# Designs tried in a protein design chat: VHH binders against 6-phosphogluconate dehydrogenase, NAD(+)-dependent, decarboxylating (gndA). Part 39

Target 1, 299 residues: 6-phosphogluconate dehydrogenase, NAD(+)-dependent, decarboxylating (gndA), of Haloferax volcanii (d4gst8)
Amino acid sequence: MQLGVIGLGRMGRIVVDRVLDAGHEVVAFDLSAEAVAAAADAGAEPADSVADLVDRLGDDKRIWLMVPAGDAVDATLDDLDPHLDGDDVVVDGGNSHFEESVRRAEACSAAYLDCGTSGGPAGAELGFSLMVGGPQWAYDELTPVFDAVATGPDGHGHMGDSGSGHYVKMVHNGVEYALMQAYGEGFELLAEGRYDLDLESVAKTWNNGAVIRSWLLELCEEAFREEGSDLGDVDDHVAGGSTGTWTVQEALEQEVPVPLIYQSLAERFGSRADDRFSRRLANRLRYGFGRHEVARKDD
Short names: E, the ipSAE of ESMFold2; O, the ipSAE of OpenDDE; V2, 0.75 times the mean of E and O plus 0.25 times the DockQ between their complexes.

## First folded at step 17 (VHH; framework vhh_7z1x_3)

Design y01 (from x08 with V110R; at its last look DockQ between E and O 0.94; V2 from the best seeds 0.80)
Fold by OpenDDE, look of step 17:
Structure y01 (fold): chain B 299 residues (1-299), chain A 127 residues (1-127)
Amino acid sequence: as target 1 above (299 residues)
Amino acid sequence: QVQLVETGGGLVQPGGSLRLSCTASGFTFSKYAMNWVRQAPGKGLEWLSLISWSGGSTYYADSVKGRFTISRDNAKNTLYLQMNSLQPDDTAVYFCARLTYKENPETGYRTYTFDVWGQGTQVTVSS
């Protein structure tokens, strides 16, 4: 089949390459001419605009969006909408908020599929895990594309109604945050505890049969191999957190407790502070009730 | 040297029109999407319009839809903004900016940003 791909960054290009490798045709557009040219070199048909891309796809349009989340998605959909009808399919493969995906699906003239994409560039060789929301018929129609982009037929699934794909992806990322925090805490204890341990060796041992084995743990082993057990000069500032924030917000709204996910998010936020007012106050309070010495910044 | 230079600003009456130009040099103009951005006194930057590298796709902020038209001449390395039905709240310094992107090294997802700016041209709408 033929797929239109809009957005040819690292993730978009991965989609292009996998779809081409599976024997499908691709029409590709991006706001970077260089990105379009690179896709063309890889075997995609280059388009010079959204309108050109739509024209090249013909009557049955199947379009995959990999543009930045937010306004860029809306702008692209607005550009597409005059050219689309109810038999066409648009996939948003970005990290959109699930409520926005519902809104977009309702407004879109075409069948709208929200596709949560997990795996990142490092996992691209194997393919992604795809969580897809929207009409069942549209999902079924694009099954060959999902087979190509995912790790295989088992690497993608129809989650349910519009928004459910990005919803499940959001929760996935919440779990990711918690798992990373758990690994981090465990290895910190091993590093700071009473034994002098080779943490690469520990991670390797766990990766080979332990209950907590995972890709994240494999990445831990890699980290210790490359950086050393003390992690060398790796900084403790941790960026990101938007999807974790969304997860916590949804959990609050649904009155579902997610203490580990919340704590992991809190740790990220805390990592960005030079000091904490709460701890400063605690320090001073100890003097208040026990006349404990108050450590000062200039000490 | 990579450079953008805006021209065409000035004083205009409400309901009037202006055409801004932005001339690019030091890079292959036809390979980049281009933007118009403005900054009103005491306000932050406001994105107005984007045009794709070929000129085939154009996008507008709601605040200027139907009034402003973005275009480009790649042979002349020039970006344009036709502004019609100007109002006092359109008073601002107008900038052209080259679109670029940053990729998240962890997720691989792209974000759009601007890496080249002009010095800006003043547009004043007043009776």
Scores: ipSAE 0.833, ipTM 0.944, lowest interface PAE 0.5, mean pLDDT 95
Fold by ESMFold2, look of step 17:
Structure y01 (fold): chain B 299 residues (1-299), chain A 127 residues (1-127)
Amino acid sequence: as target 1 above (299 residues)
Amino acid sequence: QVQLVETGGGLVQPGGSLRLSCTASGFTFSKYAMNWVRQAPGKGLEWLSLISWSGGSTYYADSVKGRFTISRDNAKNTLYLQMNSLQPDDTAVYFCARLTYKENPETGYRTYTFDVWGQGTQVTVSS
């Protein structure tokens, strides 16, 4: 089939390359002329604008967006919408908040599929895990494309109504935060515990039959192999947290307790603070309440 | 030397028009999407408009849609902003800016940013 792809960063290029490898045709556009040229070198048909991309697509247009989340998605949809009707399908493969995806689905002249995309750059070789929300018929029409982009035949699924794809992906990222924290705490205990351990060897052993084996644990093994058991010069500052924040906000709204996800997000925030006011106050109060010596910054 | 230079600012009456120009040098202008951004007195930066590298796609903030028109001449390495129906709250320093990306190497997703800015040109709308 013929697919338009708008947004040719690393993730968009993976979509292009995998769809081409499966024998489909791609028309590609990006705000970077260099990105368009690179996609053309890989076999895509280049477009020099959104309107040009639409003109090169046939009837019943199928368009995949991999543009930055936020205003860029809305701007791209505004540019597309005059050319679209109810027989067309737009897939948002980016990392939008699910409520924005619901809004966009309601406003779009085409059928809108919100596609939570997991796997990162490794998706080039392994394929992605795709969590798709929106109309069933549109999901079914795009199955040949999802088959090409996803990992294996079970690597994609229709989650439910509009917004459900990005919703399930959001929750996945919340779980990911908690798993990362759990592995981190476990290896910290091993590293600072009573035995002198080779943490690469521990991670390797766990990945070969233990109940907690996972791709995340493979990445732990790789990290210890490359950086050493002490993690070399890797800093204890953890950036990001937007999707984890969304997960916690949704859990609060739905009154569903997610204490491990809550705490993992808090640990990320805490990793960014060098000098916690709350701890300084607690320290000072020990003198006033418990008659303990107060540690001073110059002591 | 990578450089953007804005011209065409000035004083204009409410309801009037101005055309801003931005001349690019030191890079291949036709490879980049370009933007207009303004800063009103006492306010932060406000994005106004973007034009694709070919000129084929244009985007506008709601505050200027229908009144402002972005265009480019790739042969002359020049970006333009035609501003019509100017009002006092359009008073600002207007900058042209080159679009680039920062890519998160872990996730593979990009964010848009601006890596080259002009010096700005003052537009004042008053009676």
Scores: ipSAE 0.670, ipTM 0.879, lowest interface PAE 1.5, mean pLDDT 92
ESMFold2 (binder alone), look of step 17: mean pLDDT 90; pTM 0.886

Design y02 (from x08 with L99F; at its last look DockQ between E and O 0.90; V2 from the best seeds 0.78)
Fold by ESMFold2, look of step 17:
Structure y02 (fold): chain B 299 residues (1-299), chain A 127 residues (1-127)
Amino acid sequence: as target 1 above (299 residues)
Amino acid sequence: QVQLVETGGGLVQPGGSLRLSCTASGFTFSKYAMNWVRQAPGKGLEWLSLISWSGGSTYYADSVKGRFTISRDNAKNTLYLQMNSLQPDDTAVYFCARFTYKENPETGYVTYTFDVWGQGTQVTVSS
């Protein structure tokens, strides 16, 4: 089939390359002329603009967006909308918040699929896991494309109504935070515990038959192989947290308890600060209870 | 040396018009999307408009839609901003900026940013 791709950063190029490899045709556009030329060298048909891309697609347009979340998605949709009708399909393969995807689905002249995309740059080799929300018929029409972009026929699925794809992906990231924290705590106990262990060997052994095996655990094995069991000079400051925050906000709004996800997000925030005010106050309050001597910061 | 130079600023009365120009040198202008950005006194940067490398796609901030028109002449390595119906709150230093994006190597997702800026040209809308 013929697919338009707008947005040719790393992730968009993976989409282009994989659908070309599966025997589909691609018309590609990006704000970078170099990115368009590189896609053309790989076999895509280059477009000079969004209007040019639309002209090259003809009727019943199928367009995959891989532009930055936020204003860029809205700007691209504004540029596309004069050329779209209800027989067309637009896929947002970026990392939009699910509420924005619902809004966009309501406003878009085409059928709109929100596609949560998991796997990062490894998707070039392995294919992605795709969580797709929106009209069933549009999902079905794009199955050949999803087959090509995903790790295989079971690597994609229709989650439900508009917004459900980015919603499921958001929750996946919340679960990921909790799993990362759990693995981190377990390996810390092994590292600081009573035995002198080769943590690469532990991770490898667990990932070959233990019930906690996972891709995250493979990444733990890789990290210990590359950095050593002491993790070398890797810092303990953990950045990010926006998707975990979205997950916790949604859980609060729906009154669904997610205590492990809550705690993992809090631990991530706590990693960014030394000298916690809350602990200083708690320590000082011990004096107020029973006149315990208060430990003071050393000079 | 990669360079962007804005011209065409000045004093104009409310309701008036100005056309800004930005001349590029030291790089292949026709391969880059270009932007106009402004900074009002005491305020942060405000993105106004972007034009694709071919000129075929244009985008505008809500604050200037319908009043400002971005264009380019790739043969002359020049970016333009036609500004109509100017009001006092359009008073600012106006910059042209070269589009680029920065890839997060771990996630593969990109953010849009600007890697080359002009020195700016002052636009003042006042009676």
Scores: ipSAE 0.673, ipTM 0.881, lowest interface PAE 1.4, mean pLDDT 92
Fold by OpenDDE, look of step 17:
Structure y02 (fold): chain B 299 residues (1-299), chain A 127 residues (1-127)
Amino acid sequence: as target 1 above (299 residues)
Amino acid sequence: QVQLVETGGGLVQPGGSLRLSCTASGFTFSKYAMNWVRQAPGKGLEWLSLISWSGGSTYYADSVKGRFTISRDNAKNTLYLQMNSLQPDDTAVYFCARFTYKENPETGYVTYTFDVWGQGTQVTVSS
């Protein structure tokens, strides 16, 4: 089949390459001419505009969006909408908020599929895990594309109604935050505890049969191999947190407790502070009730 | 040297029109999407419009839709902004800016940003 791809950054290009490798045709557009040219070199048909892309796709349009979440998605959809009808399919493969995906699906003239994409560039050789929300018929129609972009037929699934794909992806990322925090805490204890341990060796041992084996743990082993058991000069400032924030917000709305996910998010926020007012106050309070010595910044 | 130079700003009456130009040098202009942004006194930067590298796709902020038109001449390395029905709240310094990606190396996702800016041109709408 033929797929239009809009957005040819790193993730978009991965989609292009996998779809081409699977024997499909691709029409590709991006705001960067260089990105379009690179896709063309890879075997995609280059388009010079959104209008050109839809023209090249013909009557039955199947379009994959891999543009930044937010306003760029809306702008692209606005540009597409005059050219789309109810038999067409648009996939948003970005990290959009699930409520926005519902809104966009309702407004879109075409069938709208929200596709949560997990795996990152490092997993691109194997393919992604795809969580897809929207109309069942549109999902079924694009099954060959999802087979190509995912790790295979088992690497993608129809989650349910509009928004469900991005919803499940959001929760996935919440779990990711918690798992990373759990691994981090465990290895910190091993590093700071009473034994002098080779943490690469520990991670390797766990990766080979332990209950907590995972890709994240494989990445831990890699980290210790490359950086050393003390992690060398790796900084403790951790960026990101938007999807984790969304997860916690949704959990509050649904009155579902997610203490580990919240704590992992809190640790990220805490990592960005030079000091904490709460801890400063605690330090001073100890003097208040126990006359404990108060450590000062200039000590 | 990579450079953008804006021209065409000035004083106009409410309801009037202006056409801004931005001339690019030091890079292949036709390979880049281009933007117009503005900064009003005491306010932050506001994105106004974007045009794709070929000129085939254009996008506008809600604040200027129907009034402003972005265009380009790649043969002349020039970006344009036709501004009609100007109002006092359109008073600002107007900048052209070159489109670029910022990639998150962890996730592979990109954000849109600017890497080259002009010096800006003043537009004042007043009776």
Scores: ipSAE 0.809, ipTM 0.930, lowest interface PAE 0.5, mean pLDDT 95
ESMFold2 (binder alone), look of step 17: mean pLDDT 86; pTM 0.836

Design y03 (from x08 with T100V; at its last look DockQ between E and O 0.93; V2 from the best seeds 0.79)
Fold by OpenDDE, look of step 17:
Structure y03 (fold): chain B 299 residues (1-299), chain A 127 residues (1-127)
Amino acid sequence: as target 1 above (299 residues)
Amino acid sequence: QVQLVETGGGLVQPGGSLRLSCTASGFTFSKYAMNWVRQAPGKGLEWLSLISWSGGSTYYADSVKGRFTISRDNAKNTLYLQMNSLQPDDTAVYFCARLVYKENPETGYVTYTFDVWGQGTQVTVSS
């Protein structure tokens, strides 16, 4: 089949390459000429505009969006909408908030699929895990594309109604935060504890049959191999947190407790502070009730 | 040296028109999407319009839709903004800016950013 791809950053290009490798045709557009040219070199048909892309796709339009989340998605949809009808399908493969996906699906003239994408560039050779929300018929129609972009037929699934794909992806990322925190805490204890341990060896041992084996744990082993058991000069500042924030917000709305996910998010926020007012106050309070010595910044 | 230079600003009456130009040098202009952004006194930056590398796709903020038109001449390395039906609240310094990707190395997802700016041109709408 033929797929239009709009947005040819790293993730968009991965989609292009996998779809082409599976024997499908791709029409590709991006705001960057270089990105379009690179896709063309890979075997995609280049388009010089959104209008050109839809013209090249013909009557049955199947379009994958991989543009930055937010206003860029809306702008692209606005540009597409005059050219789309109810038999067409648009996939948003970005990290959109699920409520926005619901809104967009309602407004879109075409069938709208919100597609949560997990795996990152490092997993691109194997394919992604795709969580897809929207109309069942549109999902079924694009099954060959999802087979190509995912790790295979089992690497993608229809989650349910509009927004459910991005919703499940959001929760996935919350779990990711918690797991990373759990691994981090465990290895910190191993590093700071009473035994002098080779943490690469520990991670390797766990990766080969332990209950907690996972891709994240494989990445831990890799980290210790490359950086050493003390992680060398790796900084403790951790960026990101938007999807984790969304997860916690949704949990509050649904009155579902997610203390571990919240704690992982809190640790990220804490990592960005040079000092904490709360801890400074605690330090001073210890003097208040127990006359404990107060450590000062100039000590 | 990579450079953008805006021209065409000035004083205009309400309801009047202006055409801004932005001339690019030091890079292949035709490879990049370009933007117009403005900053009014005491306000933050406001994105106005974007044009794709070929000029085939254009996008506008709601505040200027129907009044402003973005275009480009790649042979002349020039970006344009035709501004019609100007109002006093359009008074600002207008900038052209080059669009580039900023990739998140962890996730592979990209955001848009502006890496090259002009010095700006003043537009004043007053009776």
Scores: ipSAE 0.826, ipTM 0.939, lowest interface PAE 0.5, mean pLDDT 95
Fold by ESMFold2, look of step 17:
Structure y03 (fold): chain B 299 residues (1-299), chain A 127 residues (1-127)
Amino acid sequence: as target 1 above (299 residues)
Amino acid sequence: QVQLVETGGGLVQPGGSLRLSCTASGFTFSKYAMNWVRQAPGKGLEWLSLISWSGGSTYYADSVKGRFTISRDNAKNTLYLQMNSLQPDDTAVYFCARLVYKENPETGYVTYTFDVWGQGTQVTVSS
């Protein structure tokens, strides 16, 4: 089938390459001429604008967006919409908040699929896990494309109504935060505990038959192999957190308790502070109650 | 040496028009999407418009849609902004900027950033 792809950053290029390898045709556009040329070298048909991309597609257009989340998605849809009708399908493979995806689905002249995409750059080799929301008929129509982009036939699924794809992906990221924190705490106990352990060996052993085996644990093994059991000079500042924040916000709105996900997010935020006002105040109050010596900066 | 130079600013009456130019040198202009951005006195930066590398796709902020027109001439390495129906709140320094991607290496997703800016040209709309 013929697929338009708009947005040829790292992830969009993976989509192009996998779709081409499966024997489909791709018309590709990006704001970078070099990205378009690279996709053309791989076998895509280059387009020099959104209008040109639309002109090169036939009836019943199928277009995959991999543009940055936020205003870029809305701008691209505004550019596309005069050329779209209800028989066309647009897939948003980016990382938008699910409420933005619902809004866009309501406004779009085409059927709109919000596609949560997991696997990161490793998806080039392994294929992605795809969580798709929107009209069932549009999902079914694009199954050959999802088969190409996903790890295999079970690597994609229709989650439900518009927004459900990005919603399920958001929750996945919340769970990921909690799992990362749990592994981190476990290995920290082993590292600072009473035994002198080879943490690469522990991670390897666990990932061969233990109930906690996972891809995250394979990455733990790799980290200890490359950095050593003490993690060398790897910093303890943990960046990111926006999708985990969305998960906690939604949990509060729905009154569903997610204490482990929240605590893992809070630990990530706490990793960024050099000194905390709350701890400084607590230290000062100890002087008032119990005559404890107050620890001062540089003590 | 990569450089962007804006010209065409000045003083204009309300309801008037101006055409800004931005001349690029030191890079292959036709490979990049280009932008206009402005900064009013005491305000932050406001994105106005984007044009694709070929000139075939254009985008506008709501504040200027219908009044401003972005264009480019790749043979002359020049970006333009035609500004019509100017009002006092259009008073600002106007910059052209080159768009590039910033990739998050862990996730593979990108964001847009501007890596090369002109020095700006002053536009003043007053009675």
Scores: ipSAE 0.650, ipTM 0.871, lowest interface PAE 1.7, mean pLDDT 92
ESMFold2 (binder alone), look of step 17: mean pLDDT 88; pTM 0.862

Design y04 (from x08 with K102T; at its last look DockQ between E and O 0.93; V2 from the best seeds 0.79)
Fold by OpenDDE, look of step 17:
Structure y04 (fold): chain B 299 residues (1-299), chain A 127 residues (1-127)
Amino acid sequence: as target 1 above (299 residues)
Amino acid sequence: QVQLVETGGGLVQPGGSLRLSCTASGFTFSKYAMNWVRQAPGKGLEWLSLISWSGGSTYYADSVKGRFTISRDNAKNTLYLQMNSLQPDDTAVYFCARLTYTENPETGYVTYTFDVWGQGTQVTVSS
């Protein structure tokens, strides 16, 4: 089949390459001429505009969006909408908020599929895990594309109604935050505890049969291999947190407790502070009730 | 040296029109999407319009839709902004900016950014 791909950054290009490798045709557009040219070199048919892309696709348009989340998605949809009808399919493969995906699906003239994508560039060789929301018929129609982009037929699934794909992806990322925090805490204890341990060896041992084995743990082993058990000069500042924030917000609205996910998010926020006012106050309060010595910054 | 230079700003009456130009040098202009951005006194930057590398796709902020038109001449390395039906609240310094993107190394997703800016041109709409 033929797929239009809009957005040819790292992830968009991965989609192009995998779809082409599976024997499908691709029409590719990006705001960068260089990105379009690179896709063309890979075997995609280049388009010089959104209008050109839809013209090249013909009557049955199947379009995959991999543009930055937010306003860029809306702008692209606005550009596409005059050219689309109810028999066409648009996939948003970005990290959109699920409520926005619902809104966009309602407004879109075409069938709208929200596709959560997990795996990152490092996982691209194997393919991604795809969580897809929207009309069942549109999902079924694009099954060959999802087979190509995912790790295989088992690497993608129809989650349900519009927004459910990005919703499940959001929760996935919440779990990711918690797992990373759990691994981090465990290895910190091993590093700071009473034994002098080779943490690469520990991670390797766990990766080979332990209950907590996972890709994240494999990445821990890799980290210790490359950086050493003390993690060398790796900084403790941790960026990101938007999807974790969304997860916690949704949990509050649904009155579902997610203490581990919240704590992991809090640790990220805390990592960005030079010092914490709350701890400074606690330090001073100890003097207040117990006349405990107050450590000062100039000490 | 990579450079953008805006021209065409000035004083205009409400309801009037202006055409801004932005001339690019030091890079292959035709490879990049280009933007117009403005900053009013005491306000932050406001994105107005974007045009794709070929000029085939254009996008506008709601605040200027129907009034402003972005275009480009790649042979002349020039970006344009036709501004019609100007109002006092359009008073600002107008910048052209080159679009690029940064990749999130964790996820592979990209975000749009502006890596080259002009010095800006003043547009004043007043009776």
Scores: ipSAE 0.832, ipTM 0.942, lowest interface PAE 0.5, mean pLDDT 95
Fold by ESMFold2, look of step 17:
Structure y04 (fold): chain B 299 residues (1-299), chain A 127 residues (1-127)
Amino acid sequence: as target 1 above (299 residues)
Amino acid sequence: QVQLVETGGGLVQPGGSLRLSCTASGFTFSKYAMNWVRQAPGKGLEWLSLISWSGGSTYYADSVKGRFTISRDNAKNTLYLQMNSLQPDDTAVYFCARLTYTENPETGYVTYTFDVWGQGTQVTVSS
């Protein structure tokens, strides 16, 4: 089939390349002329503008967006909307919050699919896991494209109504935070424990038959191979957390307890603090209460 | 050196018009999307408009849609902003900025950022 792709960063190019490899046609546009030229070198038809892309697609347009989440999605949809009707389909493959995806689905002249996309840059070789929300008929129409972009025929699925795709992806990221924390704690105990262990070897052994094997554990093995068991000079400051924050906010709204996800997010926040006011106060209270020696900063 | 220089600011009466220019040097202007951004007295930065590298796609903030027109002349390495129906709350320093994006290497997703800025030109709308 013929697919328009708007947004040709790393992820958008993976979509382009995989769809081309599957024998489909791509019309590609990006705000970077270099990105468009690179997609054209790979076999896509370049477009000079959104209007040009639309003209090259003809009737019953199928358009995949991989632009930055937020205002860029809305701006792109505003640019597209005069050219769209109810026979067209737009896929948002970015990292939008699910409530924004619901709003956009209601406003869009075309059928709107929110597509949670997992796998990162590794998706170029492996394909993605795609979690898609929106109208069933639009999902069905795009199945040949999802087959091309996903890791395999079971690597994509229709999650439910509009917003459900980005919702499921958000929850996936919350679970990922908890798993990262659990692996981190386990390896820290092994590193600080009573034995002098080769942590690459431990991760490798666990990843070959142990109940806790996972792709995330394969990344642990790789990290120890590249950095050594002490992780070299890797910093303990952990940035990010927006999708984990969204997961916790939703859990609070729905009154569904997610204590491991809460704690993993809190650990990430704590990694950013140089000292903690709460601990300084607790320490000072020990002095006032019982006249204990007070530990001071810079000693 | 990579440089953006704005000209065309000044004093104008409410309802009037101005045309700003931004001349680029030190890079291949026709390969980049370009922006106008303003900063009103005592306020933060407000993004106004974006134009694609070819000039074929334009985007506007709601606050200026229908009144401002972004354009470019790639042969002259120049970006323009035509401002019509100016009102006192359009008073600000106006900057041109070159679009780029930062890629998260883990996820592969991008965010838009501005890596080259002009020094700005003052626009004052007053009776």
Scores: ipSAE 0.660, ipTM 0.872, lowest interface PAE 1.5, mean pLDDT 92
ESMFold2 (binder alone), look of step 17: mean pLDDT 88; pTM 0.868

